# Designs tried in a protein design chat: VHH binders against q9ft69r177to353. Part 12

Target 1, 177 residues: q9ft69r177to353
Amino acid sequence: LSTWVAHKDCLVLAATGSGKSLCFQIPALLTGKVVVVISPLISLMHDQCLKLSRHKVSACFLGSGQLDNCIEEKAMQGMYQIIYVCPETVVRLIKPLQKLAKTHGIALFAIDEAHCVSKWGHDFRPHYRKLSVLRENFCASNLEFLEYDVPIMALTATATVNVQEDILESLHLSKET

## First folded at step 5 (VHH)

Design C4G (framework vhh_7uia_1)
Fold by ESMFold2-Fast, scan of step 5:
Structure C4G (fold): chain B 177 residues (1-177), chain A 121 residues (1-121)
Amino acid sequence: as target 1 above (177 residues)
Amino acid sequence: QLQLVETGGGLVKPGGSLRLSCVVSGFTFSHYAMAWVRQAPGKELEWVSSISDSGGRTYYEDSVKGRFTISTDNAKNTLYLQMSSLKPEDTAVYYCARYGRDWGYTSFDYWGQGTQVTVSS
């Protein structure tokens, strides 16, 4: 997580399972700021929230599977350390997330299953390409209250050269701040 | 004492059907959202389905959508999972769980003991 601490973007080869939770827990715990995790499937988000609850970390997911119709408002008011969200929903929430970044801070945008952005990947999803709005709307040059760009961590278990380049280009990731 | 007790599991052939029941006691059933969660051999817990405290909203994991139906009977304090078109991949211990009101229904505060569902030829 040294790349995240330096306010740099990173692309991480990450196996599925419990290893991912540490990538999200540590930034949230150390900074007191919110970590936003973009995931493609409701079941994956719910399963991750179950794992995090065992570690006493406040986490929620936003999407059609959520029974609490106030959860989105609570999340945008800083009630959760880790927010899981699908690409479609995070694009809709850009303005509330900017307010959250100002009031509580956002430590990291983690894009799970980042290979979904690539036509060379095994699970291409068009909405992943819209995630470039995260860089566009959370850079220090656009928001006066940010000292540095909000770092973006792209995670994938599959990274051919073409997939890796597609991820970096489509998400507007930088190697250095 | 608060209890959730599952029944209805068993051995079934692919394409078969089972109905799981979860009888709850010790709390007002209609005040809590409920879920079914499963754990396949050697795998982690997987959310299957949820139902709101009113029973008016239901949600399903994609692989079971159209095959499973979650429902409640408040008069009997019972949560159901009607499973049809069962597949070998559905083999798991199925748990009835009550959503805690903390953390926006992302965690469970009480679990049943689980009931085994085995789908094999």
Scores: ipSAE 0.011, ipTM 0.347, lowest interface PAE 9.5, mean pLDDT 78

Design C4K (framework vhh_7uia_1)
Fold by ESMFold2-Fast, scan of step 5:
Structure C4K (fold): chain B 177 residues (1-177), chain A 121 residues (1-121)
Amino acid sequence: as target 1 above (177 residues)
Amino acid sequence: QLQLVETGGGLVKPGGSLRLSCVVSGFTFSHYAMAWVRQAPGKELEWVSSISDSGGRTYYEDSVKGRFTISTDNAKNTLYLQMSSLKPEDTAVYYCARYKRDWGYTSFDYWGQGTQVTVSS
């Protein structure tokens, strides 16, 4: 799904657990650019980093659970192929991420557990609604060094039509993508 | 030679307690963050808990928060995991691991051999 991953937004209905890491590894490996993964829990981010270390992919997580006080600076200097981050932290790091996009490139913003944007879902998280700033701040019309908008991939294990519509509207994803 | 040796595993009934110990040699805790990682039968590795190199910061997987406590004893070069209110789903091989600083504390460069914890009646 090179078209969906490299240049266009997409919504992926994916089973929990296995298979998701490949959606993040492939864009990073094919483009040489950074993949940023938004996740709701530090434990989920840490587990994904452990899985990726077995494949020798450089990955880190950013958030309240991080032991390295310099990790944000290292990540923004392009030291990691995949960056896991919680919604609160990514919103705070918009300007450093724009510099990262200019120096190394950002291939993809992947929003894991995307059903968290929906008030109709069981695990509604208000900070997920703020992730619309990713589209607003990483589009080619606003950043002259971008050839195209940075793609957004929303992933969820399952979603009703109402939850799917809420995801697309709240994250400003194109329904035609 | 750098070594991590885990002990303290065993068979315990639901609601019981166990304390896992990891004796380290060849380095000091003041220079490294440490973790406990587990692997349940047929499952992938799962991070359980971490402690900073200063010992001042601890982090836990949500399912074990309030039940497990990670700590260090620098005089004994030993990392502990105190487990209480154990559940059948805590059944796993538990590994002591040292964080690799080059990777921003998301991977490990040294592991113990593991100790089996079985929670069943």
Scores: ipSAE 0.011, ipTM 0.384, lowest interface PAE 8.9, mean pLDDT 78

Design C4P (framework vhh_7uia_1)
Fold by ESMFold2-Fast, scan of step 5:
Structure C4P (fold): chain B 177 residues (1-177), chain A 121 residues (1-121)
Amino acid sequence: as target 1 above (177 residues)
Amino acid sequence: QLQLVETGGGLVKPGGSLRLSCVVSGFTFSHYAMAWVRQAPGKELEWVSSISDSGGRTYYEDSVKGRFTISTDNAKNTLYLQMSSLKPEDTAVYYCARYPRDWGYTSFDYWGQGTQVTVSS
């Protein structure tokens, strides 16, 4: 594992398939606040929810693959410790998420497969570049009830220096050493 | 009481086909969404496919799209997985699973015993 640490943000290099759920579980348990995980694939979100449910962590996923429209409303009411969401859906949910941050708190936005922001990476996805709205809409200067900006954790299995720099710049993450 | 019983597994050659069946008892089948989940030897559980309680919406893991088809027969209380163009990578124990009504499609509350599918030349 390699980590780039900013005051509140970080970039984590993590091998696929081992230990990622702890990166989400620990902040949720430690703070009692919700962790929101942005992921590109519905199947990956579903698999993670199955794993977390076996550990008795309340988790859900939101997106075009969700069969129950009531889950989105329950998630925005704070019923889940960890919420998996695709990039296009999280952009649509900015206002409900601001309300969730006020009522229950959001501990972390975790952006899984963060190499998807980079045109230099192997799986560029345009919607990932829109995730800069998370910093823009969840900072203490814009929301009076926040003590500090909601931290952003970017995770990827592998990234060249150019891909790492593109992730930091595209998501507006701090480069503080 | 509540039971999910899978059948239809077996040994098949690459490129072959199998149909898995899951007969459900002890609850109103049409009121629940259902899924197929698999576990390859030494690997973690992997979601394969889901079907809504109405049968009108289906979803698939990317590696099985176009090869697998999930369906239901409410009159027989049976969930099916039609598998075609089978690959060695599809070798796994396949489980039938039920989604709870209250928490939607985030976890499963009942599982079958599993049926072994082995794809070998």
Scores: ipSAE 0.011, ipTM 0.366, lowest interface PAE 8.9, mean pLDDT 77

Design C4T (framework vhh_7uia_1)
Fold by ESMFold2-Fast, scan of step 5:
Structure C4T (fold): chain B 177 residues (1-177), chain A 121 residues (1-121)
Amino acid sequence: as target 1 above (177 residues)
Amino acid sequence: QLQLVETGGGLVKPGGSLRLSCVVSGFTFSHYAMAWVRQAPGKELEWVSSISDSGGRTYYEDSVKGRFTISTDNAKNTLYLQMSSLKPEDTAVYYCARYTRDWGYTSFDYWGQGTQVTVSS
């Protein structure tokens, strides 16, 4: 494992399926606030929810594979400690997430498989580039009721220097460190 | 007594087919969504497929889509997984699982004992 820290934001290089859930569980447990995890595939989100349920951590996933028609409402009302969501869905939920941040707090936005932002990577996904709205809408200057930034953690198994730079630029993570 | 009992596993050659069955008792089958979950040797649990309580909605993990079919027979309280075009990577213990309604179908409250599927030539 290796980690880059930039303006309280992080880029984490971590093997897929190897301890990544601790990166989400620990902030949720330490703060009592919600962790939102952006993931590209419904199956990956479902597998993570399954893993977390064994540890009695309340988690849900949002997307086309969800069988509960009320899940988005429940999640935005703070019923889950960890919310897995695809990029398409999270950009639609910005306003409900802002309310969630005010009522329960959001500890972290974790962007899993972050190499998907990069056209130089093997699995480019256009909707990942829209995730810059998280920085735009969840910093202290844009949310006057929140006196703090919500940190962003980008995670990927491997990334070339070009992919790493593209991740930092596309997600508006600080380059100062 | 609430039970989920899987059968139908075994040894099969690559390209072969198997049908797994999960007989449930102790609850009203049609009131719950159900899933198949597998665990390969040395790996974590992996969700394979889900079916709604009505049977009208089914979902599959990408690597099994088009090869596996999940279905239910409410009269027999039985969940099925029809597996075709089996690959060595499908080798795993397969579990039948019942979704908990309280958690928005993101976790399971009851599991079967599992049935071994080995795809080997």
Scores: ipSAE 0.017, ipTM 0.450, lowest interface PAE 7.2, mean pLDDT 77

Design C4Y (framework vhh_7uia_1)
Fold by ESMFold2-Fast, scan of step 5:
Structure C4Y (fold): chain B 177 residues (1-177), chain A 121 residues (1-121)
Amino acid sequence: as target 1 above (177 residues)
Amino acid sequence: QLQLVETGGGLVKPGGSLRLSCVVSGFTFSHYAMAWVRQAPGKELEWVSSISDSGGRTYYEDSVKGRFTISTDNAKNTLYLQMSSLKPEDTAVYYCARYYRDWGYTSFDYWGQGTQVTVSS
């Protein structure tokens, strides 16, 4: 996917079960930097970590399902190429993530199942609306002085215009002027 | 040698129950978190449930919560999955897995051979 490497925010229409894991693997492998994936379900994060470990890509998840409390510290030190987090956890970790972006580098924030932000979507989740903090804390508003300028990729399978508009607006991605 | 051996799978009708067992050897069972992972025909691996190394914390995939119960018997080095109110959607090969803690990887490192669970009339 060319849009994420161009340092532009993007919205990707991707069906459930499509090759979306490549959207995360390729940026991590090409840049050597961390990709952070926000996901609504613990089971989905476990499934993705299982898949990635078989491809020898270092991955972890952070959230209520994590049984090793040292993983969060290791992740914030840049020890994993791909980090899966639930919305609640990523909001809590903004400051450690800013440090990670400065020290090791963050290539991408990927917001999976982004339709969850939309009241017009079939699976609205209030915590998804709080993800606007990613844009607020990692945007390129003053490029020379903001060392943690990180692009945001939103992925959804819904494809409706109202849902797309809600995603762009709620996550503060690039908006039609 | 590390070994995970699953038993207890079989054919069951919707609404029925099954208990899966996983006997572990070659490591100190109580020092590792353990999990059940399943794979339905033509589908990817799906995490089902996990239990902490102490046995004090349990986690479940939303679709099985309230129906499945994970537990351990440290004296027998055995992990269990008690399944109730089974649905056709639960049809899968169920794997016992050890939770992996290592630099660069946080997935499961050792797996059993799997046990088939079929929910049909």
Scores: ipSAE 0.000, ipTM 0.174, lowest interface PAE 17.3, mean pLDDT 72

Design C5K (framework vhh_7uia_1)
Fold by ESMFold2-Fast, scan of step 5:
Structure C5K (fold): chain B 177 residues (1-177), chain A 121 residues (1-121)
Amino acid sequence: as target 1 above (177 residues)
Amino acid sequence: QLQLVETGGGLVKPGGSLRLSCVVSGFTFSHYAMAWVRQAPGKELEWVSSISDSGGRTYYEDSVKGRFTISTDNAKNTLYLQMSSLKPEDTAVYYCARYSKDWGYTSFDYWGQGTQVTVSS
């Protein structure tokens, strides 16, 4: 039809320590919706939550290193502005995340260390390939209660042309930036 | 009014061992999860290890797994970090930190002053 709601995905090439946290904070603050950040290491997620707590931004991480047995339920009830999660855990949480999108809204899926998708990259991780389920399960056409598709932001410090193409293809990202 | 005091840091050669201690006062130690966090020269804070309030669950940053052991002695209100097979990359100020229950154990509400660990020949 003549009225189409589009998402805009992006691939961000950013050096380590280049203020990546603003890429997550700004969408959360502007929309009042939740930002979900996928990260490969519990220590990286923990470090980011520590940084954000200094700025009074409500953030949590979900994964095997989390000491709060209720954190997953609290996060899915919209208690945190930014949710850090490992790839294995986010795949398990698709249905609770769909409910979160309906009740509170999800502004963005940010895939940190996105080069992990690519076998041509320096740190290939098989579970990153499964992150295509985010595009598959968070399209407006598949979820009647969403106003628009949830955008996906892929971030990496270094990527050759082959790695960049692999990221876009494997995660089903559009080339609009 | 609440205090966390680290000791046990020092200069050690690569391959050596050190044991860090953190004595706490002003709160019921067994009611809180605790962590060790480090900061290398010119770098940001890095989480190293965590232990649950019961002492039954421990977690480690990948680069220290098998080399570091976190433990508690509730009777002495003391948190320990036993470090072995030390590398130059482990050179940092090590901080004892208490998890905040208000933030679901995602951040820390109290920190010690830090203890310097230097791994050099």
Scores: ipSAE 0.014, ipTM 0.423, lowest interface PAE 7.2, mean pLDDT 78

Design C5Y (framework vhh_7uia_1)
Fold by ESMFold2-Fast, scan of step 5:
Structure C5Y (fold): chain B 177 residues (1-177), chain A 121 residues (1-121)
Amino acid sequence: as target 1 above (177 residues)
Amino acid sequence: QLQLVETGGGLVKPGGSLRLSCVVSGFTFSHYAMAWVRQAPGKELEWVSSISDSGGRTYYEDSVKGRFTISTDNAKNTLYLQMSSLKPEDTAVYYCARYSYDWGYTSFDYWGQGTQVTVSS
């Protein structure tokens, strides 16, 4: 089962299954702030939004597969509790996301399938390494309106030491302590 | 009454083809994006394919890309899924679903009852 840790970066080793969605739902419901989930595939984002729809949680996905051209603007205005986004798109949206953090708050950046940052992993994806910009641009030392750094949660099913260390280093995460 | 009714499911051998149909009533078909969603026995719902309200944009799950084709016939108020090169892993109940406009095509507000597709030899 996946676990949630508020106010700290963490790496979650999670078996394949629906337990991961609680890591996104619980922070959004408890804080009233937005949770941003980075995912590699449009189909994974659709599947997650289907699950959340059954629980009446407001969610959207952003990327080339989004059929409504206005959804990105609505998402940046705080209309969705959970925003699924691909790595390429989230890097483009850093400035709108900083405004969202100021107006509504961002509870968490969750990086799903985090093994994609690692050349030692099952499915290396170059754009995942650019996600270090999340820590660089959402720290309390950089943004005066933040009380603390926006937590980053990296999730993966792969349980090798090399992959874990590569995730922590590439995403600029603190140790889970 | 607003309803979506699927037909066209059945038993096929690997490598075979099927065409699923979804006849809709109670709304203007061309005003809504539509999708096909499937559920294999004991598994969760999996999005398969989507088509925009204009019919001009289509999207597919990676495992079906190149094998499945989604299309609409506005005159018949019917959504189709043409399936080819079927594999045992495609065995599932297939649902026709209408995207929720309020949720920006992120979720569905109406579903059909489903049609069973079984791929086995």
Scores: ipSAE 0.011, ipTM 0.372, lowest interface PAE 9.4, mean pLDDT 78

Design C6E (framework vhh_7uia_1)
Fold by ESMFold2-Fast, scan of step 5:
Structure C6E (fold): chain B 177 residues (1-177), chain A 121 residues (1-121)
Amino acid sequence: as target 1 above (177 residues)
Amino acid sequence: QLQLVETGGGLVKPGGSLRLSCVVSGFTFSHYAMAWVRQAPGKELEWVSSISDSGGRTYYEDSVKGRFTISTDNAKNTLYLQMSSLKPEDTAVYYCARYSREWGYTSFDYWGQGTQVTVSS
C-alpha cells in the first residue's frame, strides 16, 4: 500500500494468517492520519492492537472489554494512529469522527471480515449493512475540508461472486479497476 | 529492575487443569492492568485474559470463557491463570504481560519469558 491508493476504495482478499496489519500500518505511517478499522470481535481487535504495539504503532480498541473509561475521548482527540471499533460503536461515533477527520485526518476506513455484510455469507451481521453511512458521511461533497472521499477498504479471507457483489453494493464502494 | 516470571506450565491430558503463576518484581502490579497472552505452535500471538489494576474487572477470549479464571494476589505480587477443562487447542507458550497505560490498555510494555503448556493424550 502507497499513498496513491488513498483515493480509491478496494476489496482485499486476505488469507488467514496473512499480513493484514500492514494494510492498516502503512497508510497510518505514510500519511500521519488515523486509520479506523471496523471488526466484529473484541478478541480479534485486542490481538491486532497487541501485534501493532510490537511495531511501535499506537493503536486502541473501542467497545466492550476496554479497561480505559477515557479511551473513546482520547481516540477522538487523535491520540491513536489506528482505532479498532465494532460496527455498532462506529455508527454512534459519526460526528466525533468527522471532527477527527478535520483535525487530524482519516486515511481510510478498513472493514475487516467484510463478508459479515452478506446474507449469502456465513456469519451475517445486520450492523455491517449500516456501514454504508461511512461513505455517506465522509465524502468530499458533504465535508468541505476533504479533497477526496475517505477511502474504504473491505477485507475478507474468502468471497464468492455473490458475497463480493453484496459487499460492494451494501457498503456503497466504488469498484477498483 | 522489572521482571515478570511465569511458572506452572507442563504436560497435561485433555480435561485436566493447571494453574499458571506470574511473580512480579520491580513494580507493584496493583498499579497496572495485567494480561495473559499465548502463542500456539505456528500461530500468531493470541490474547487470553485481562484483569484491571483493582482486580475488579476481568475479560476473557471467547474460547476460554468459563474454563479459565484470571486473578491477582497483591500481597504476593502474583498474577494467576487457573485453567480447567484443558483442550489440545490450548497448547501454547503462555506469557504474562503488563499493560501500558499510555495507550489505553491496548499494548504491553513488559513481558515474561513464557511458560509452555502442552495438552496431549
Scores: ipSAE 0.012, ipTM 0.385, lowest interface PAE 8.4, mean pLDDT 78

Design C6G (framework vhh_7uia_1)
Fold by ESMFold2-Fast, scan of step 5:
Structure C6G (fold): chain B 177 residues (1-177), chain A 121 residues (1-121)
Amino acid sequence: as target 1 above (177 residues)
Amino acid sequence: QLQLVETGGGLVKPGGSLRLSCVVSGFTFSHYAMAWVRQAPGKELEWVSSISDSGGRTYYEDSVKGRFTISTDNAKNTLYLQMSSLKPEDTAVYYCARYSRGWGYTSFDYWGQGTQVTVSS
């Protein structure tokens, strides 16, 4: 909780998948700003949206598997507190997300299954390495309407020291801001 | 008026096939997307498959792709899940569900009663 409130990047080792949803809900509820969650699996994003709807948190997922062809436009207009998106799709949406950050605010980019960025991890995915674009495009030094860099939270269930170091390096994160 | 009634569950051996049916009343598939969701003992709900309004688009969880087929029969007001090459890990209570229109197909407003599928020898 204190790590994202201080506008700090962080790496979270989460023992259970269900417990991770509080990391997304609390920032959204406390700030009134949008939380963007990057996830590798459509089914995992769908399951998370179902859980959040029971807790009266507005959530959607974007990308393949979405039946509502207007949902991307609605999401970029600030209709959802939590937006789940695949790495490929978030890279395509950088400019709409910058507009969303200006109009509604983005509290957090949460990168779920962050071990996917590492060649030392059990499920390396090349598109995860493109997520460095989030820091590049959502820092206060290049967007004058931001008071501070949008925090980035990387989450993974387990990771060796090599995988942890690879996550921090590849995503341009720092534990000491 | 609004009702979802499931049938077709049962005990089947690994590698077998089973067809689940969900008869709907009070609405039409032309205006609502539908889904199959399952829950294994002691585990959370897992999305399995979705079909768009009018049946134009279908989507599947990766572990069931190529093995399961979702479809609708508008004349019979029935949603189907054809399951083939069943595995022990497919053992679960299966629910049919109707997507809520206001939430961009991220939540459900009506659920079936659930039907038990057990895959064992």
Scores: ipSAE 0.013, ipTM 0.410, lowest interface PAE 7.8, mean pLDDT 78

Design C6N (framework vhh_7uia_1)
Fold by ESMFold2-Fast, scan of step 5:
Structure C6N (fold): chain B 177 residues (1-177), chain A 121 residues (1-121)
Amino acid sequence: as target 1 above (177 residues)
Amino acid sequence: QLQLVETGGGLVKPGGSLRLSCVVSGFTFSHYAMAWVRQAPGKELEWVSSISDSGGRTYYEDSVKGRFTISTDNAKNTLYLQMSSLKPEDTAVYYCARYSRNWGYTSFDYWGQGTQVTVSS
């Protein structure tokens, strides 16, 4: 693992996928607060939840593949230590997430596969660029409550300098330095 | 008394079809959602498909969408996975699994023994 820290935010270059789960588990376990993981694929989120449940970590995913009609409500009530969510869904949930931050606390927003922000890569996903709303709505500089001052961690397996710069700029992480 | 028993695996050529069956006992599909999960040699577990407790909603992993069909027969207490247009990358041990209601539909509390599907010429 390698890390680049910009104030409270960071960009993590993870050599393999298996190391990434510790980045989410440790903050949740140490703080007792919720970790929100933004991920591009519902199947990948489901697989991660299955893996975490074997290690006694409560996790859920939010999206069209979810069979529990009450899952979003349960998640926003603090029932899960780790919440996996697609970019489209997290943008819709900003207000419930602000309430969750106030009532239970959010330890981290982790943006998995962060290279999806960059048009320099072949896996570009337009909704990833909308994730700048996380910084806009969870920053002490723009809000009166310190519980809204949530760090953002961007994770990617490999990225060129141009892709790294695009990630920091598009997610507004470089402005925190 | 809770059991999930799978059958239907085997060797099939690319482009072929197989139907997997999972007979459940000790519970009913009206109260539990079900899934098929697979594991290829040397790989991690991969979710394949899910069906709701009402049987009205089905979901598929993108790579199998349009090729696989999940269904239940409440009278026979049997879950099916109809697989068509099989590819070498579908080679895996396939598991029938019951969703745990304690944590929503994010984890499984009971599993079948697994059935081997091999797609090879």
Scores: ipSAE 0.013, ipTM 0.358, lowest interface PAE 8.8, mean pLDDT 77

Design C6P (framework vhh_7uia_1)
Fold by ESMFold2-Fast, scan of step 5:
Structure C6P (fold): chain B 177 residues (1-177), chain A 121 residues (1-121)
Amino acid sequence: as target 1 above (177 residues)
Amino acid sequence: QLQLVETGGGLVKPGGSLRLSCVVSGFTFSHYAMAWVRQAPGKELEWVSSISDSGGRTYYEDSVKGRFTISTDNAKNTLYLQMSSLKPEDTAVYYCARYSRPWGYTSFDYWGQGTQVTVSS
């Protein structure tokens, strides 16, 4: 289990269980900025939101299966500390997320189940490969109001060397030095 | 004054059906989304199903999708969970719960006492 490092991208090998939620809670609480978590399954995101609310962390889920028709607007206005979203939905929300980064700040993009980006992984999902746009659209060079590039944390329970390399290359992550 | 009371639990054979009811008092479904949550012996709480304050939108946990149906009857102030094709792994105490902040999946502020569902041969 690795920890998140401020202003640097990282790949985290995270055991299955509750330990992953601290990777999202700590950056949000320390910075007062929003953490965006990309996850592949709607039911998993819903369960995570319920767990976080028991710890008094403001969290929401965006996309299909959401009961609140205004949730996306509320989230983009900074009402939630942690926002769970599917890959296809986050790609659609790039411009609203840039406004959120300007008004409230985004501390971190966390890509959960990052092995889904790899064709050599056990659960390849094509929309994961489109997440490279996060680096492109949330760097200080493109957004003048950002002091530093928004960090990207990729998390997976297990990954071979080939899967790890595919994650770093496909998501355009910087190696920690 | 605010109260959630579950009934309808019991012992049922695999493949059977059961309907749970939750009678609410002190509020109306027009202003609050509702959920069914269960806890199996020795396990943590598991969300089962949700229904919007308008009753127009429902959402289900993957393992119960197609087998369970959540609904409300505003005239009777009653939330239902119709369960079919029951499996031993559905054995749990079932709770009805009211979402706090009536819109969205943020938390629950009121819970019923629970009703036991046992699916056994």
Scores: ipSAE 0.006, ipTM 0.296, lowest interface PAE 9.6, mean pLDDT 77

Design C6S (framework vhh_7uia_1)
Fold by ESMFold2-Fast, scan of step 5:
Structure C6S (fold): chain B 177 residues (1-177), chain A 121 residues (1-121)
Amino acid sequence: as target 1 above (177 residues)
Amino acid sequence: QLQLVETGGGLVKPGGSLRLSCVVSGFTFSHYAMAWVRQAPGKELEWVSSISDSGGRTYYEDSVKGRFTISTDNAKNTLYLQMSSLKPEDTAVYYCARYSRSWGYTSFDYWGQGTQVTVSS
C-alpha cells in the first residue's frame, strides 16, 4: 500500500485484500458524511458490503444485482454511510447525489480499480472515462447550487507510470497546488 | 427462536456435484431474501449467490455462474445450492445467511453454522 496526493484528490496504490475498506470507513467516521465508492463489478460491491456489515458499518450497493427495489431512494436519503455503485449507475444518479451532498454531505468519491479508465491497462472499461462528470458536478468552481468540493480518491493495485498518468488525466484529478 | 441449519457438505472429486440444504425456522421464510456465502482456507468471506424472497430473482458470483444453482422450497422452509462441475477452488465452508431488510439487502442478520465442502482428488 502506497499513496500519492494531488491537491485535495489522491491516487492510492493498494493491493487486493490489503484492508482498503479503511480508506472508506475512516472518512465516513471522521466527517459523519457519506462515502460513495465506484466499483466495476456488482459481485465485488456485494463482497465489500458483506465485510463492512461485520464491522457494523451501514453500507449498500446500487445496481442490477440489488434485491431491494427501494435501495436507491433509501441511499439518496442518507440511510447508508458507504454507497457502492457501478460507473453506469453513478452517472445516472448525479442529480440525486447533488441533493445528498447538500442535505447530508458527501465526504469522498472513491474510484476503485481506477486502472479501468486506461486503454493501456488491463480491464479497460469505457464507462470509467465518464466518471470525469464527478469532478465537473462536485467542484465549487462550476456548481450551480452546491457550494463545496467533494474530493476524489482513485485506487488501484500496481500500475505503470503511463496508466497512473492516464488515471489522473481521465478523471480530472488535481495535480498541483 | 430463529435458526438456520446447513447440511449436504462433504468431500468430492473435481468435476463432481453436491447439493447443500439450509433448513430455516422461526420466521416467515418467503418474506426474506437469502444467500450462500463461503470462506475458503486462509481467505476472507466471499458472497456466492442470492435469491429474492419471491424466488424469482437469482444472482451469482462470476466464478460460479453456470455451475451453481440457488433455489428455495417455501413449503419445506429450505434453501438449496446445487453445485456442479466442482473445482478445487470451491473448497470452503459454506454458510446459509438471511438478508437483513433494515440494511437494504446488503448485509445479513442471521447465519447458519456452516458446512464444509472439500474438492480434491
Scores: ipSAE 0.013, ipTM 0.401, lowest interface PAE 8.2, mean pLDDT 77

